# Designs tried in a protein design chat: VHH binders against Ribonuclease 3 (rnc). Part 3

Target 1, 276 residues: Ribonuclease 3 (rnc), of Chlorobium luteolum (q3b6l3)
Amino acid sequence: MEPLWHKLSALPFFSSRPEKWEGSGAPPSLTAFIRSLFKGKALSLELYATALTHRSMVHDTTAPEITRSNQRLEFLGDSVLGLIISEYLYRRFPEGTEGELSSYRAKIVNGKSLAGFARNLDLGIHLIIGESADQQRIRTSTSTLADAFEALTGAIYLDRGLDAVREFIEEQIIDSPAFEAMVSTENNHKSRLIEHTQSHQLPPPVYTVLSEEGAEHEKTFTIEVSCNGRRLGRGTALRKKDAEQLAAEEAMGALERALTGDVAEDTPAPEETGRG

## First folded at step 15 (VHH; from n4 with E31D A60P K97R)

Design r6
Fold by ESMFold2, look of step 15:
Structure r6 (fold): chain B 276 residues (1-276), chain A 118 residues (1-118)
Amino acid sequence: as target 1 above (276 residues)
Amino acid sequence: EVQLVESGGGLVQAGGSLRLSCAASGFTFSDYAVGWYRQAPGKQRVVVASIYSGGRTKYPDSVKGRFTISRDNAKNTVYLQMNSLKPEDTAVYYCARELWSGRFYDHWGQGTQVTVSS
């Protein structure tokens, strides 16, 4: 009948002093890991330890006091992650259909992807796994790693709220090398260009109509895109939106050539011209 | 009603320093990222510093090492310390409430003018 906190405080990874934290309970390497995730201190190491506790610890004979695993935090974290990723996609792709947004979310939030992000954090070595369980198999399991990532997200939410989750997700998912591939398509170059400018803290792209040619009912539009004072691309089409996509496609090609070391040949664009 | 009020702008000589403040009201300040943006004459508004409620900061290369964003959640205030100012830093500076620091904002203030003389 003793309160659960008294039982948990005897373990190396839990705090026994809620008003003043003295660093009892959590092992030093787990504590260092959790602190590395935040600029400020984590307020409850108990939540993070629970997030990293595999279900094999339930009824483990070496720690009979542990009656819960990360499963409830995974449940919460799944919803929080879905909310946060959906919020990001909604804002990043304002012209995206529900189907397109759902497709992007599915690529980001699936077991394989989440396990990859968990591996980038080296999350497997921090898992708390029952003594009698197959340690090597569980620590490397795709489903175990994905569940732990979601549970960690749930713990961050409970400990520090949604803005802290956005910070964590930006660092671990949005800024990751794989993210661009998950959200790009062959023909959505405007979205690729704006993400490039945002990730590099650059001014957003500017699209300028250079000309409108042809008869009134068969008019074509030529549009140029510029960024950070450089003219990067142009496109011509029967619809302004299609011309903008073609301009952005050329701009992304120019940026990709610059990443391979090719010499840029474009001249800087004027700012805030009224060519629109 | 969400309100953001910038202050601390003015005239300063090149090489000088200036500290901007932004007083926030009408929302739970600690739930949001906040940032500083600027708009020079004839140019588009661009981010110059952003900070999550947890303290992670972001800066473009043009101001990195010269500008420092900070926040005081107890006073609902965001600051921008600007050092080694250049004439190119001349702009109206805006404080903004953000979701996803440095990427999306939904409210901004009226702005404060910063003019750096050569």
Scores: ipSAE 0.285, ipTM 0.727, lowest interface PAE 3.3, mean pLDDT 81
Fold by ESMFold2, fold request of step 16:
Structure r6 (fold): chain B 276 residues (1-276), chain A 118 residues (1-118)
Amino acid sequence: as target 1 above (276 residues)
Amino acid sequence: EVQLVESGGGLVQAGGSLRLSCAASGFTFSDYAVGWYRQAPGKQRVVVASIYSGGRTKYPDSVKGRFTISRDNAKNTVYLQMNSLKPEDTAVYYCARELWSGRFYDHWGQGTQVTVSS
């Protein structure tokens, strides 16, 4: 195949149209999709079209002007995604070990998980795939969908920067229903409670030792967690840190039950029948 | 040096309105989310509004519908429009730089006093 630099060198100085994109901009259905992700803000649509162009389009006889697929954007996006997920985990779990953080990251940024997030976006229907390729198999392939998610992340980074990537990843990954299960372990209930308060724009939890009881070789600590002066949970254990985790676990359980519990409907007060 | 300078505070009657401004300098403003926080005497500092550089906003229920955060990335400025003010809104209000909107912050200014009288 002719080297990319040879193709680029053929363009006139001051040309604003890259040689590898001689056709029209993004397909109309892709245009609507990209605008929906950014609430209609104007963006460079050709970059996003590249992010969703499968490798089967390179050398496709029906679109000779397409000389690049999403592979380079995937390369960039893999690093960007790793960076911002690592940044989130570092701040979310300040007492997490490197091993724990690495384990969480692996659960989030693996092919199966990324393909799942891509399916939630319906990315498969927006892929630009070569006509000689098996369209249905490629659009549903785990590897294809994961690669497209990474490439889209790379495109967002190039077009709008890291804060836009954080916004996108928050919506698609961090706020997803399955995310807490990916990062849930026995030792992180305190961190989960902090995230809950942050998500609801509440002050951080405060832990208070209520009592220390028993003989010194069997001493127990009772610790209460509160937020905004309200008691959320309580735990008792032989070590303060264990009691704090139990208090946080109770707080999370109580908050989850309150969100799923039935609220009795109040009967309307009888209207007062005044004279005069 | 990162600087966040709040202005627009003052004394206002209950039911009234105020608009706070925050001038940011010493960093690339569009690379960060920004938020408004408040601290009443003896209380913890709490978020009242936050916004990504791309415009997604977050509010706690206590101010939703009354407060509106906005930003002008060209002027490196964030605003808080506060309507239907209540005496409970009396606090020092701080502008803050954030990495994940409403979740993690690393810098804030000296604050501006808002006092809502009965």
Scores: ipSAE 0.415, ipTM 0.802, lowest interface PAE 2.3, mean pLDDT 81

## First folded at step 19 (VHH; from aa6 with R56K)

Design bb3
Fold by ESMFold2, fold request of step 23:
Structure bb3 (fold): chain B 276 residues (1-276), chain A 118 residues (1-118)
Amino acid sequence: as target 1 above (276 residues)
Amino acid sequence: EVQLVESGGGLVQAGGSLRLSCAASGFTFSDYAVGWYRQAPGKQRVVVASIYSGGKTKYPDSVKGRFTISRDNAKNTVYLQMNSLKPEDTAVYYCAREIWSGRFYDHWGQGTQVTVSS
């Protein structure tokens, strides 16, 4: 039986497409790429192929049946991507100001960044581009690659919904090596430590108040942070929140040193939970 | 109203297996990630398995290879197959509706007790 989506669709796209793919791309390679996006799931190949179809294919004399490009999917995908990245940042940084969240979002969802993510997927080689167009220039164009990434996001949304978009974006953006730099600020070490634990499926960091010392107007708090049973950092400050940030900063430094060698403070963390 | 109802807990010998189920209602199940969390006495609640609606799964190292999460979107149900159980797995197990699999959740059920005897 015909899917409900097809019955409700009033807009033809690729409805006049030939049974086989034509053009400069390698159809079996493109089909394999599309099928790899969500292993073990039936996907609408036509929708994803549209997401990879550059506007130069519209009116291409070698494929006159192709009447739509990825432009409408890019339009939808831009909004979908903005929504899910904003949602992630809102939940990830509950104490972040609107200005800080906007700054992070701008670093993540701009043409240069999206083109970078598109290059990590090799989207350029999968683009369906008109035969008479300048193939190499278009396949490497920042705007073309960014548009294709957004169009692909729109296709995932239409085919499988927002949770599938989150899955895709987590793999391509959130878990990417570049993500930490995009959300770094001078004073977000607690947030960086939380992201580290989430990305590695570890328990969240535990902060423990070790002491409160000094006169009332000069009282200091010493706080230690542990991750996955290991003490990683300690901080002392006049406010608990500041001491926690200092502890997290030391913990992030220890994790960074582990990338170049052994960890300097390999001691077991306290077993008890519920300390401040 | 969002509801998540766990079942399948009980007493099991070390090395044994249990299969937990979670029936979801009051929301469009296929739009959300779902996870299993556990809380042992005196410990914090921690994720032990999570799954996007599309099927991508996540596990902490402590259960990887022993626990398997799965979902049936047609039945609005998520499952946790727990094999090679250890006394350390003793906890109340909770089903949770997630936003960003394994990272954020907004609803969870009443829990089901799993007790592994040595």
Scores: ipSAE 0.509, ipTM 0.840, lowest interface PAE 1.7, mean pLDDT 81
Fold by ESMFold2, fold request of step 23:
Structure bb3 (fold): chain B 276 residues (1-276), chain A 118 residues (1-118)
Amino acid sequence: as target 1 above (276 residues)
Amino acid sequence: EVQLVESGGGLVQAGGSLRLSCAASGFTFSDYAVGWYRQAPGKQRVVVASIYSGGKTKYPDSVKGRFTISRDNAKNTVYLQMNSLKPEDTAVYYCAREIWSGRFYDHWGQGTQVTVSS
């Protein structure tokens, strides 16, 4: 039997514009889309084409040579995505409880969110769907899009390993405009400050206890946060961790007001054990 | 155990080039991003290049266009090609194992000195 890529490239979807596509231009061919995922790298086109093959193709008599859909890749990709998102959250929020981390993960990897990320990739127009199936409904279905995103993640893992998955997920999820809202809570300003400095090539925050005042059991801590020697915020509280959060909150406001025109000389090093 | 061994540093005249290498062992190299960091006397250690195992690179503006990071996963080696060197590039250069390129690291080497004279 000839390779799946050869058979798939002969189907109308690989070299023609989808019938129902509407936008400011024609979408790229499926081969071009797959190759854009990791530019300049040799990729297993058959594996990625399988990740984009909806189950309706398995029973499509017009293409009997297609014997597998993306379902097994979705199965694998679900676990891979969970692993790397959990790893990110673990390092991003070192003071987060298991319950808090689980809550963040649920917001990120639920079907609605994954379908949104899939739409940002225009993944629906690249799906390979059986001729007799309802094309428009399937291409826009939340569950179809979420499954395809997971299957694509599984394909990246098999083809290039976990670090390539991290690269892909960083671009599609972590760096997305919606991501901060998914992980934002009232009491995580320290973590927000770390992400802000990383994304703007600023030195990592440094927290310094400026003073401790009061009796031992009533001690008040004043803590200042700085980046690259620049003082950004200060907080005072009965607990050191609370004072750090107040300092970080002030620093976030100051950075937003003062960042215009400033360019850091070098990007600061991450902490050895990572940041939460 | 994780080991990272830098080499290729030295003295170079301004405008010159150097190629740094880092040999990695004790871990599955392709599971991690790798970065090059530098530390000048009296300054913080800062990243100057990072690369995912899939090939995406990141550079701060201060070196963009002059420095190129690359990796050879078959040889467990990462490289930093430094061109158009300036006296300001004088520092100890470290390679580091990263998780999420440019965001988290957990190991670094002993460093190699790069000195750019005028």
Scores: ipSAE 0.426, ipTM 0.770, lowest interface PAE 1.9, mean pLDDT 81
Fold by OpenDDE, look of step 19:
Structure bb3 (fold): chain B 276 residues (1-276), chain A 118 residues (1-118)
Amino acid sequence: as target 1 above (276 residues)
Amino acid sequence: EVQLVESGGGLVQAGGSLRLSCAASGFTFSDYAVGWYRQAPGKQRVVVASIYSGGKTKYPDSVKGRFTISRDNAKNTVYLQMNSLKPEDTAVYYCAREIWSGRFYDHWGQGTQVTVSS
């Protein structure tokens, strides 16, 4: 059976330059792109081509020989990404709680984030898409890009093993500015607040939903955070989790101000001496 | 048992060269990144070179251009070519099995002494 790569290379769209390459220079060929990922080592080009093959290619009349898309590799890649990111986080944060590590992982390994990483690689322009399909839509789709990134990760795993995946993920995710933002304690106000309370031998903060307003599909949550019976902060958001973070953020701000002595003396409003 | 054995250390004059070797055993060498680390007296252990299984290398600025890490998977050996050595390069050099090249390690050898005399 002729390798899938040879069949793919014979297809006109493999040679076709995306018409609207706005980048500085001609987009690299698919082969060049794949090779660039691994600095010229022997690669299973077929495997990587499959990783970049969108489901629209399956049963495409222009390429009847293509019977497989990247879906299986996506499936594998999802698991591999989970493992590799978990491993990194576990080692990177030796004092991290399970909850914190899970939170970080969720921020990193999700459709939106993965699509972002895929865009950084310009993965969209390298996707193999059926001619009858909406090319522009598919190439820019968050789900498509995320799937492709997963599939690519799966392909790397099968071809080169876990160390190669680490190399790839280090470059594409760990070294990205986005990653630092995702794992920054500054963005986890809840965790910061817990750490603060613990360090000061205070009881853990308590979050209370004050109100849920709006239709079921547009609920607004107002949450208050308190410590030792004292209100520290309040937040309002469309999601409960977001509202909690906002509440925690306010709390941290208040606590930090209290530590720096910039306690704006809330001058008690003068007691209206009722002329009785 | 995972084993790493360093060799090739010694006394060298400033401006000289040394080649260190690390023989690995007890694991699938080709599946792991490996790195060289050094520890000077009274200082922390620091990475000086790392290499992924695929051959990608990493160097800190302090040794970049002077040190070269390489590996031979057939021999389960990693090498560190050190050129233009300086007195500040004096340290015990360790080979390590790495999980994430240059970031985390789980095993290292006993080390080999490198002394650079001015």
Scores: ipSAE 0.807, ipTM 0.935, lowest interface PAE 0.6, mean pLDDT 85
Fold by OpenDDE, look of step 20:
Structure bb3 (fold): chain B 276 residues (1-276), chain A 118 residues (1-118)
Amino acid sequence: as target 1 above (276 residues)
Amino acid sequence: EVQLVESGGGLVQAGGSLRLSCAASGFTFSDYAVGWYRQAPGKQRVVVASIYSGGKTKYPDSVKGRFTISRDNAKNTVYLQMNSLKPEDTAVYYCAREIWSGRFYDHWGQGTQVTVSS
């Protein structure tokens, strides 16, 4: 049986340039695109072609030999994405609660977000779509693009394994500007601070309880965070964990200001007006 | 048991070259990213090179153009070619099994000392 790839490559639409390529050059061929995903290694071209095959092809009279679309790969890819993103978030945010991690995952792994990532990768122009179908609508459809991204992820998993998926997701999702916005919450300041210190080859931040005040039922905790002996921030809250987050938030603010050159002028300590 | 064993460290003059090796065992080597890290006295351990299972490599700017990481899956070995060595490169060098190349790790070797003299 002739491999699916050979059958697909014989179709006239493989040679057709997408009409609305806004790039400075001709869009890469499907084969070139697939090969570009993993430099220098033999890929299952058939598997990747399947990942990019829209369901409209299955009943296309011009291609009766095409009996499979990307739907099964989409199914698998959904699970793979869930695992890989969860794994990343778990490690990236060691202080993150289950609720926070789930929230981040939901922001990242949904139809709209995945379609965005697919657009960044220009997956729309590489989709294999039936001739009788609305080409332009399908190529730009949020659901179609999201499905294709999932299917592509599934294909990578089957072909190269989890490490290859990590590589792909790092490039397409983790390193994207959109990702940082998605995982930015008011309650992940401790994790952010740890990452910041690690990235700058600094010792880990140290949290110190400065005071515990109030009755046993209404204790207020004041916590200071320092790095390499330097005080970075302070926080006060009814819960120790919350106080730590506040301290970390202040610290991150200070560090960010330091990076942007906005050195907050040390407000001089108020002069003790000597009571004459 | 997962094992990583570094070798090839030693004393070298500034401007010299050294090649480190890390022999891996106890896991499917070809399925994992691997990385080289170093720790200088009084400093934290930092990544100097990482390589995915597929061969994609990552380097920090401090060693980019001077260090090259490579892997031989048939030998379960990762290499670090270090050229144009500087005194600042003096450290204990460690090999690690990575989960997310250059970001997370789960196993370390014992390390090998690299000393670059001025």
Scores: ipSAE 0.808, ipTM 0.935, lowest interface PAE 0.6, mean pLDDT 85

